# Ledger of designs, part 7: VH-VL binders against q9umr5

Target 1, 268 residues: q9umr5
Amino acid sequence: SYKPVIVVHGLFDSSYSFRHLLEYINETHPGTVVTVLDLFDGRESLRPLWEQVQGFREAVVPIMAKAPQGVHLICYSQGGLVCRALLSVMDDHNVDSFISLSSPQMGQYGDTDYLKWLFPTSMRSNLYRICYSPWGQEFSICNYWHDPHHDDLYLNASSFLALINGERDHPNATVWRKNFLRVGHLVLIGGPDDGVITPWQSSFFGFYDANETVLEMEEQLVYLRDSFGLKTLLARGAIVRCPMAGISHTAWHSNRTLYETCIEPWLS

## First folded at step 8 (VH-VL)

Design gg4
Fold by OpenDDE, second read of step 9:
Structure gg4 (fold): chain C 268 residues (1-268), chain A 123 residues (1-123), chain B 111 residues (1-111)
Amino acid sequence: as target 1 above (268 residues)
Amino acid sequence: QVQLVQSGAEVKKPGASVKVSCKVSGYTLTELSIHWVRQAPGKGLEWMGGFDPEDGEPVYAQRFQGRVTMTEDTSTDTAYMELSSLRSEDTAVYYCATVSYDWKTGRYSFDYWGQGTMVTVSS
Amino acid sequence: QSVLTQPPSVSGAPGQRVTISCTGSSSNIGAGYSVSWYQQLPGTAPKLLIYGNSNRPSGVPDRFSGSKSGTSASLAITGLQAEDEADYYCQSYDSSLSGWVFGGGTKLTVL
């Protein structure tokens, strides 16, 4: 039998958004129990990510308990960060494959229409004034806003991304790293035509330097310091990178070719 | 609010086709996702198909694939459902309805319904 | 025959509480798709009563409530009134059928 699959959605998504993904799984892996966690849907996805992590934790614990052989996580967009945090705080998770589907794993610094309607008076270059304030950190988007020109503010004000990355010291860093390293495989999916995740390399733990030059995962401090276990995972062959072009952000979960190439192989 | 007004009752012979219309007001057809649900006399509701609220593509229930066609005329804000090769079991009230997304809750629902069109198939 | 299973009928006296169950499977309610409820008065089109498992549209009294757990959902009606006599349908999405699905319907009789 196939291991259960848990799906965590992104910003403003619904379980309906993943209908095609579920169809693909049902067709290729019949009998698989797939659950899209219908928590924090719609505007509720703007809630602080730690709050979401707690909610999703409560939902996955029973599922994991019923699947002693392990489960797979498919986490889309913002959901990928939620899942990474989830795996960091859970000392007893049994996740075999963590599939990060077009997630801003190293943060977001994009001027997209997606953000403009939420912050119509704020440009990308000025969003740090909002996001790195106490009230700004009450919004999920700000929890992973990563302004490369205001690194000091990011490191000091980011209440989520900086912590799960181990970029800011905290008493749980060692334990979180240990917990995250329990994952069997980390499957990173994304692509240059995403249009939302900025830079798109963020899905592969790449990100801007101070000159907005994109550096790859191996050049990031979090990797070099192995602050949350990326270097260790890579060394053990546990990281899979699956880039794909020609896919827009809202289509990652609804593309058959992408599914067959990047997702299906890890649903064993 | 959205209002859906459907065409009048139809009487058809087996093997014939029927085309039911659903005129939208309050909003434009391009802003809505129209679906069709039928109900045989004394029976329950059965989803036939509709336009996907996310990608706008027509989707039909497997039972009706090849026999049903759903179209839209945006110039008149009218949706159509055509059912061919009619049989007696197709006798039912046919409803058009909107499927809408509530961004506050992240949920879909059939929030507005037409008054229904009775289609009788008899020899 | 319906993908979602409802009791054919329920009854209650005015003022009482009644519940209507809706049992699905792992491919619909259990997959995480939300449940909506519709009220259909005799000779009329269905009306949205509950959406997203537990949300009431404007105009729906708070004596109507919905819940979801596992592969099942439930509609509760408190303070039953004569005008509540109708057919009630649950609805969800099914990934195995790639489409929306309704329950078989429940006839509520107010005694």
Scores: ipSAE 0.883, ipTM 0.931, lowest interface PAE 0.6, mean pLDDT 95

Design gg46
Fold by OpenDDE, second read of step 9:
Structure gg46 (fold): chain C 268 residues (1-268), chain A 123 residues (1-123), chain B 111 residues (1-111)
Amino acid sequence: as target 1 above (268 residues)
Amino acid sequence: QVQLVQSGAEVKKPGASVKVSCKVSGYTLTELSIHWVRQAPGKGLEWMGGFDPEDGEPIYAQRFQGRVTMTEDTSTDTAYMELSSLRSEDTAVYYCATVSYDWKTGRYSFDYWGQGTMVTVSS
Amino acid sequence: QSVLTQPPSVSGAPGQRVTISCTGSSSNIGAGFDVSWYQQLPGTAPKLLIYGNSNRPSGVPDRFSGSKSGTSASLAITGLQAEDEADYYCQSYDSSLSGWVFGGGTKLTVL
């Protein structure tokens, strides 16, 4: 039998948003128990990510307990960060495949329509003033805002991304790394036509330097220092990179070709 | 507030087609996702199809695929449901309804309904 | 016959509490899809009563509440009133059918 699949949604998503994904799984892997976690939906997805991590943890624990052979995680957009944090704080998770579906794994620094209704237009360069305040860090989006021009503020004020990345020292960094390394495979999915994740390479742990030049995963300090285990995972062949062009952000979970190429192989 | 007004009752013979209209007011049709649900006399509700609230594509229940066509006229804010090859079992009240997304809760629902159109299929 | 299973009928006296169950499967309620409830008074169109498992639209009394657990959902009506006599339908989305699905409906009689 197939391992259970747990789906974690992104910002403002509904379980309905994943209807096609579930249809694909049902068609290609009959009998698979798929659960879309309907927590922190709608505006509640703006809650602090650590709060979300705790909520999702409570939801996945019983699922994992009933699946001693392991489970797969499909985590979309913001959900990918939630899942990574989840796997970092859980010392007893049994995740086989962690599928990060167009997630800003190295953060977000973009002025997209997706965020414009929350923040004024052309505010990308000034959002650090809000996001790196205590008040701003109460919003999920700010928890992974990564301003390449204000790295000091990011490192000191980011209460989520900087911590799970191990970019800021904290007492749990070693344990979190150990826990995250329990994952069987890390499947990274994203693409240049996403239109939301900025830069799109963030889905592959790439990101801007101070000159807004995109550097790849292997050039990132978190990789070089193996701060949360990326280097180790890569060395053991546990990282799968699946880029795909021609897919918009809201279509990653609803594209059959993408599913067959990048998701299905890891649902065994 | 959204209001849906449907066309009048229809009497059809087996094998014929029926086209029911649903006029929208309060909002424009382009702002709404219209779905169709029918109810045979003394029976329950049955979803027939509609326009997907996320991608705007028409979706039909498998049972009606090939026999039902749902269209929209944005110039008149009117949605249409055409059912062909009518059978006696198609005798029912047909409802149009809006499917809306609540951003606060992240939930979809059939929040507004037309008054229904009785379609009788008899020889 | 319906994808979602409801009891055909329930009854209660005025002031009592009644519950209507809606049993689905792993391809709908159990998959995480939301459950909505609709009230249909005799000779009228259905009316949205509960959406997103437990949310009440404006105008719906707090006597009505919804819950969801596992592959099932439940509608609870407290302080039952004569005007509550109607048919009640649960609704969800089914991934195996690629469409919305309704329960068979429950006739509520107020004694």
Scores: ipSAE 0.861, ipTM 0.926, lowest interface PAE 0.6, mean pLDDT 95

Design gg5
Fold by OpenDDE, second read of step 9:
Structure gg5 (fold): chain C 268 residues (1-268), chain A 123 residues (1-123), chain B 111 residues (1-111)
Amino acid sequence: as target 1 above (268 residues)
Amino acid sequence: QVQLVQSGAEVKKPGASVKVSCKVSGYTLTELSIHWVRQAPGKGLEWMGGFDPEDGEPVYAQRFQGRVTMTEDTSTDTAYMELSSLRSEDTAVYYCATVSYDWKTGRYSFDYWGQGTMVTVSS
Amino acid sequence: QSVLTQPPSVSGAPGQRVTISCTGSSSNIGAGYTVSWYQQLPGTAPKLLIYGNSNRPSGVPDRFSGSKSGTSASLAITGLQAEDEADYYCQSYDSSLSGWVFGGGTKLTVL
């Protein structure tokens, strides 16, 4: 039998958004128990990510308990960060494949429609003023806002991304790393035509330097320092990178070719 | 509020086709996702199909595929459902309804309904 | 025959509490799709009563409540009134059918 699949949604999504994904799984892996966690949907997806992590944890624990052979996680967009944090705080998770589906794993620094309607008076270059305030950190988007021109503010004010990345020292860094390393495979999916994740390489732990030059995962300090286990995972062959062009952000979960190429192989 | 007004009752013979209309007011048709649900006399509700609220594509229930066609005229804010090769079992009240997304909760629902159109299929 | 299973009928006296169950499967309610409830008075079109498992649209009294657990959902009506006599339908989405699905309906009789 196939291992259960748990799906974690992104910003403003609903379980309905993943109908095609579930159809694909049902067709190719009949009998697979797939659960889209219908927590923090819609506007509630703006809640602080740690709050979301706690909620999702409560939901996945019983699923994992019923699946002693392991489960797979498919985590889309913002959900990918939630899942990474989830795997970091859980010392007893049994996730075989963690599929990060177009997630801003290394943060977001983009001027997208998502941000414009939430912060209509704020430009990308000025969003740090809001996001790195205590008030701003009450919004999920700000929890992974990563301004390359204000790294000091990011490191000091980011209450989520900087912590799960181990970029800021905290007492749980070692334990979180240990927990995250329990994952069997980390499948990173994204592409240049996403249009939302900025830079799109963030889905592969790439990101801007101070000159807004995109550096790859292996050039990032979090990798070099192995702060949360990326270097270790790569060394053991546990990281899979699956880039794909021609896919917009809202289509990653609804593209058959993408599913067959990047997702299906890891749903064993 | 959204209002849906459907066409009048129809009487058809087996093998014929019926086309039911649903006129939208309050909002434009382009802002809504219209679906069709029928109910045989004394029976339950059955979803027939509709326009996907996320991608706008028409989706039909498997049972009706090949026999049902759903169209929209945005110039008149009217949705249509045509059912061909009618059978006696197609005798039912046909409803149009809107499927809407509540961004506050992230939930979909059939929030507004037409008054229904009785279609009788008899020889 | 319905994808979602409801009891054919329930009854209660005025002022009582009644519950209507809606049993689905792993491809609909169990998959994480939300449940809506509709009230259909005799000779009228269905009306949205509950959406998203437990949310009430404007105008729906708080004596109506919905819940979801596992592969099942439930509609609870407290303080039953004569005007509550109607048919009630649960609704969800089914990934195996690639479409919306309704329960078989429950006739509520107020004694």
Scores: ipSAE 0.868, ipTM 0.928, lowest interface PAE 0.6, mean pLDDT 95

Design gg6
Fold by OpenDDE, second read of step 9:
Structure gg6 (fold): chain C 268 residues (1-268), chain A 123 residues (1-123), chain B 111 residues (1-111)
Amino acid sequence: as target 1 above (268 residues)
Amino acid sequence: QVQLVQSGAEVKKPGASVKVSCKVSGYTLTELSIHWVRQAPGKGLEWMGGFDPEDGEPVYAQRFQGRVTMTEDTSTDTAYMELSSLRSEDTAVYYCATVSYDWKTGRYSFDYWGQGTMVTVSS
Amino acid sequence: QSVLTQPPSVSGAPGQRVTISCTGSSSNIGAGYHVSWYQQLPGTAPKLLIYGNSNRPSGVPDRFSGSKSGTSASLAITGLQAEDEADYYCQSYDSSLSGWVFGGGTKLTVL
């Protein structure tokens, strides 16, 4: 039998959004129990990510308990950050494959149409004024806003990303790292034609430096310091990078080729 | 609000085709996703197909694939459902409905319905 | 025959509380797809009653409520009124069928 699959959605998604993914899984892995977590949908996906983490934790705990052999996580977009945090705070999770599907794992610094409707009067270069305020941090998007030109503000004001990355010291950093390292495989999926995740390399833990030059995962401080276990995971062959071109952000969960190439191999 | 007005009742012979129309008002057809649901006399509701609210592609229930065609005329804000190779069991009231997404809740629903079109298939 | 299973009929006296169950499977309700409920008065088109498991559209009285748990959903009607006599259908999406699905319908009789 196949391990259960838990799907965590992104911003403003519905369980309906993952209909094709579930169809693919049903076709290729019949009998697989797939659950799209119906929490924090629509506007509620704008709530603070820690609140979402808590809610999703409550939902996955009973699923994990019923699956002693382990489960797989497929986490899309914002959901990928939620899942990473979830795996960091859970000392007893049994996740075999953590599939991060086009997630801004190293944060977001782009004002795409996806964000413009929320911040119509804010430019990318000025969003730090809102996002790094106490008020701004009450919105999920700001929880992973990563302005490369205001690193001090990010490190001090980011109440989510900076913490799960271990970029800011906190008393749970060691434990979170230990917990996250329980994952069997970390599957990173994304691509240059995403159009939303900015830079798209964020899905692979790449990100801008102060000159907006994109550095890869191995050049990031979080990797070099192994602050949350990336270096350790890579060393033991637990990180899979699956880049794919020609896929827009809203199509990652609805592309058969992508599924067969990047997702299906890790559902066994 | 959205209003859906369907064409009148049809009487067809077995093997024939029927084309039911659904005119939209209040919103443009391009802003809506039209689906079709039928109901045989004294029976329940059966989804036939419609335009996917996310990607706009037509999707048909497996049961009707090859026999049903759903089209739209945006110039007249009218949706059409054509069912071919009619059988007696196709006798039913056919409804058009809108499938809408509520961004506040993240939910889809069939929120507006036409008045229905009775299609009778008899020899 | 319906993918979602409903009781054929339920009844109640005015003022009472009645519930209509909707039983699905792991490929629809259990997969996380939302449940909607529709009311169909005799000789009329269905009307959206509940959407997204528990949300009421404008104009629907708070006497109507929906819930979902596991692979099943439920419609509750409190303070039953004569005008509530109708057929009720649950609806969801099914991944195995790649389409929307309805329950078999429940005839509610107000005694």
Scores: ipSAE 0.905, ipTM 0.941, lowest interface PAE 0.5, mean pLDDT 96

Design gg63
Fold by OpenDDE, second read of step 9:
Structure gg63 (fold): chain C 268 residues (1-268), chain A 123 residues (1-123), chain B 111 residues (1-111)
Amino acid sequence: as target 1 above (268 residues)
Amino acid sequence: QVQLVQSGAEVKKPGASVKVSCKVSGYTLTELSIHWVRQAPGKGLEWMGGFDPEDGEPVYAQRFQGRVTMTEDTSTDTAYMELSSLRSEDTAVYYCATVSYDWKTGRYSFDYWGQGTMVTVSS
Amino acid sequence: QSVLTQPPSVSGAPGQRVTISCTGSSSNIGAGYDVSWYQQLPGTAPKLLIYGRSNRPSGVPDRFSGSKSGTSASLAITGLQAEDEADYYCQSYDSSLSGWVFGGGTKLTVL
């Protein structure tokens, strides 16, 4: 039998958004129990990510308990960060494959149409004034806003991304790293035509330097310091990078070719 | 608010086709996703198909694939459902309905319904 | 025959509480898809009563409430009134059928 699959959605998504993904899984892996976690949907997806992590934790615990052989996580967009945090705080998770589907794993620094309606009067270069305030950190988007020109503010004010990355010291950093390293495989999916995740390399733990030059995962401090286990996972051969062009952000979960190439191999 | 007004009752012979219309007002058809649900006399509701609220593509229930065609005329804000090769078991009231997404809750629903069109198939 | 299973009928006296169950499977309710409820008065079109498990559209009294657990959902009606006599249908989406599905319907009789 196939391991259960848990799906965590992104910003403003619904379970309906993943109808094609579930169809693909049912066709290729019949009998698989797939659960799209119906939490923090719609506007509620704007709630602080730590709150979401707690909610999703409560939902996945019973699923994991019923699947002693392990489960797979498919986490889309913002959901990928939620899942990474989830795996960091859970000392007893049994996740085999963690599939990060076009997630801003190293943060977001782009003012796409996806964000403009939330911050209509704010430009990308000025969003730090809002996002790195206590008020701003009450919104999920700000929890992973990563302004490369205001690194000090990011490190000091980011209440989510900086912590799960181990970029800011905290008493749980060692334990979180240990917990995250329990994952069997980390599957990173994204692509240059996403149009939302900015830079798109963020899905692969790449990100801007102070000059907005995109550096790869291996050039990031979090990797070099192995602050949350990326270096260790890579050394184990546990990181899979699956880039794909020609896919827009809202289509990652609804593309058959992408599924067969990047997702299906890790559901067995 | 959205209003859906359907065409009148139809009487058809077996093997014939029927085309039911659904005129939208309050909003434009381009702003809505129209679906069709039928109900045989004394029976329950059965989803036939509709336009996907996310990608706008028509989707039909497997049972009706090959026999049903759903179209839209945006110039008249009218949706159509055509069912061919009619059988006696196709006798039912046919409803058009809107499927809407509530961004606050992240939920879909059939929130507005037409008055229904009775289609009788008899020899 | 319906993908979602409902009791054919339920009854209650005015003022009482009644519940209507809707049992699905792992490919619909259990997969995390939303559950909606519709009220159909005799000779009328269905009306949206509850959507997204527990949300009420404007105009629907708080006597109506929805819940969901596992592969099942439930509609609860408190303070039953004569005007509540109708057919009630649950609805969800089914991934195996790639379409929306309804329950078989429940006839509620107010005694």
Scores: ipSAE 0.822, ipTM 0.907, lowest interface PAE 0.7, mean pLDDT 95

Design gg66
Fold by OpenDDE, second read of step 9:
Structure gg66 (fold): chain C 268 residues (1-268), chain A 123 residues (1-123), chain B 111 residues (1-111)
Amino acid sequence: as target 1 above (268 residues)
Amino acid sequence: QVQLVQSGAEVKKPGASVKVSCKVSGYTLTELSIHWVRQAPGKGLEWMGGFDPEDGEPVYAQRFQGRVTMTEDTSTDTAYMELSSLRSEDTAVYYCATVSYDWKTGRYSFDYWGQGTMVTVSS
Amino acid sequence: QSVLTQPPSVSGAPGQRVTISCTGSSSNIGAGYDVSWYQQLPGTAPKLLIYGHSNRPSGVPDRFSGSKSGTSASLAITGLQAEDEADYYCQSYDSSLSGWVFGGGTKLTVL
């Protein structure tokens, strides 16, 4: 039998959004129990990510308990950050594969149509004024806004990303790292034609430096310091990077080729 | 609000085809996703197919694939459902309905319905 | 025959509380897909009653409520009124069928 698959959605998604993914899984892995967690849908996906983490935790705990052999997580877009945090705070999770599907794992710094809708009067260069305020941090998007030109503000004001990255010291950093390292495999999926995740390399823990030059995962301080276990995971062969071109952000969960190449191999 | 007005009752012989229309008002057809649901006399509701609210592509229930064609005329804001190779068991009231997404709740629903079109198939 | 299973009929007296169950599977309700409920008065088209498990459209009285647990959903009607006599259908999406599915319907009789 196949391990259960838990799907965590992104911003403004619905379970319907993952219909093709579920079809693919049913076809290739018949009998797999797939659950799209129906929490924080629509506008509610704008709620603080820690609140979402708590909610999703409550939902996954029973599923994990019924699956002693382990489960797989497929986490899309914003959901990928939720899942990473979830795995960091859970000391008893049994996740075999954590599939991060086009997630801004190292944050977001782009004013795409996605963001313009939420902040129509704000430019990317000025969003730090909102996002790094106490009010701004009440919105999920601001929880992973990562302005490379205002690193001090990010480190001090980010109530989510900076913490799960271990970029800001906190008393749970060691424990969170330990918990996250319980994952069997970290599968990172993304691509240059995403159009939303900015930079797209964020899905692979790459990100801008102060000059907006994209540095890869191995050049990031979080990796070099192994602040949450990336270096350790890579060393044990537990990180899989699966880049794919020609896929827009809203199509990652609905592309058969992507599924067969980047997702299916890790659902066994 | 959205209103759906369907064409009148049809009487067809077995093997024939029927084409039911659904005219939209209040919103344009391009803003809506039209689906079709039928109900045999004294029976339950059966989804036939419709346009996917996310990608706009027509999707048909497996049972009707090959026999049903759903089209739209945006110039007249009218949706059509054509069912071929009619059988006696196709006798039913056919409804068009809108499938909408509520961004506040993140939910889909069949929120508006036409008045129905009775299609009778008899020899 | 229906993918979603409902009781054929339920009944209640005015003022009472009645519930209608909708039993699905892991490929629909259990997969996390939305559950909607529709009311169909005799000789009329269905009307959306509940969407997204528990949301009421404008104009639907708060006497109607929906819930979901596991692979099943439930419609509750409190303060039953004569005008509530109708057929009720649950609906969801099924990944194995790649389409929307309805329950078999429940005839509610107000005694």
Scores: ipSAE 0.789, ipTM 0.896, lowest interface PAE 0.8, mean pLDDT 95

Design gg8
Fold by OpenDDE, look of step 10:
Structure gg8 (fold): chain C 268 residues (1-268), chain A 123 residues (1-123), chain B 111 residues (1-111)
Amino acid sequence: as target 1 above (268 residues)
Amino acid sequence: QVQLVQSGAEVKKPGASVKVSCKVSGYTLTELSIHWVRQAPGKGLEWMGGFDPEDGEPVYAQRFQGRVTMTEDTSTDTAYMELSSLRSEDTAVYYCATVSYDWETGRYSFDYWGQGTMVTVSS
Amino acid sequence: QSVLTQPPSVSGAPGQRVTISCTGSSSNIGAGYDVSWYQQLPGTAPKLLIYGNSNRPSGVPDRFSGSKSGTSASLAITGLQAEDEADYYCQSYDSSLSGWVFGGGTKLTVL
């Protein structure tokens, strides 16, 4: 039998948003128990990510308990960060494949429709004033806002991304790394035509330097320091990078070719 | 508020086709996702198909694929459902409805319904 | 034969609490898809009563409530009134059928 699949959604998504993904899984892997976690939907997806992590943790624990052979996680967009944090705080998770589906794993720094909606009077270059305030950190989007021009503010004010990345020292860093390393495979999916994740390489733990030059995962301090286990995972062959062009952000979960190429192989 | 006004009752013979209209007001058709649900006399509701609220593509229930066509005229804010090769079991009240997304809750629902169109198929 | 199973009928006296169950499967309610409830008065079109498992549209009294657990959902009506006599349908999405699905409907009689 196939291992259960747990789906974690992104910003403003619903379970309906993943209808095609579930259809693909049902078709190609019949009998698979797929659960889209129906938590923090709509406006609630703007709540602090740590709150979301706690909620999702409560939801996945029973599922994992029923699946002693392990489970697969498919986590889309913002959900990918939630899942990474989830796996970092859980010392007893049994996740085989962690599929990060177009997630801003290394953060976000770009003007998107979401930002315009939430901060209509703010531009990318000025969003640090809001996001790195205590008030701003009450919004999920600000929890992974990564301003390359204000690294000091990011490191000191980011209450989520900087912590799960181990970029800011905290007493749980070693344990979180250990927990995250329990994952069997980390499947990173994204592409240049996403249009939302900025830079798109963030889905692969690439990101801007101070000159807004995109550096790859292997050039990132979090990798070089192995602060949360990326270097270790890569060394053991546990990281899969699956880039694909021609897919917009809202289509990653609804593209058959993408599913067959980047998702299906890891649902066994 | 959205209002849906459907065309009048139809009487058809087996093998014929019927085309039911649904005129939208309050909002433009381009802002809505119209779906169709039918109900045989004394029976329950059955989803036939509609336009996907996320990608705008028409989706039909498997049972009706190849026999149903759903179209829209944005110039008149009217949606249409055409059912061909009619059978006696197609006798039912046909409803158009809007499927809407609530951004606060992140939920979809059939929130507005037309008054229904009775289609009778008899020899 | 409906994908979602409802009791064919329920009854209650005015002022009482009644519950209508909606049993699905792993491909619909159990997969995490939302459940909506619709009220259909005799000779009228269905009306949205509950959406997203437990949300009430404007105009729906708070004596109507919905819940979801596992592969099932439930509609509860407290303070039953004569005007509540109607057919009630649950609705969800089914991935195996690639479409929206309704329950068989429940006729509520107010005694």
Scores: ipSAE 0.843, ipTM 0.917, lowest interface PAE 0.7, mean pLDDT 95

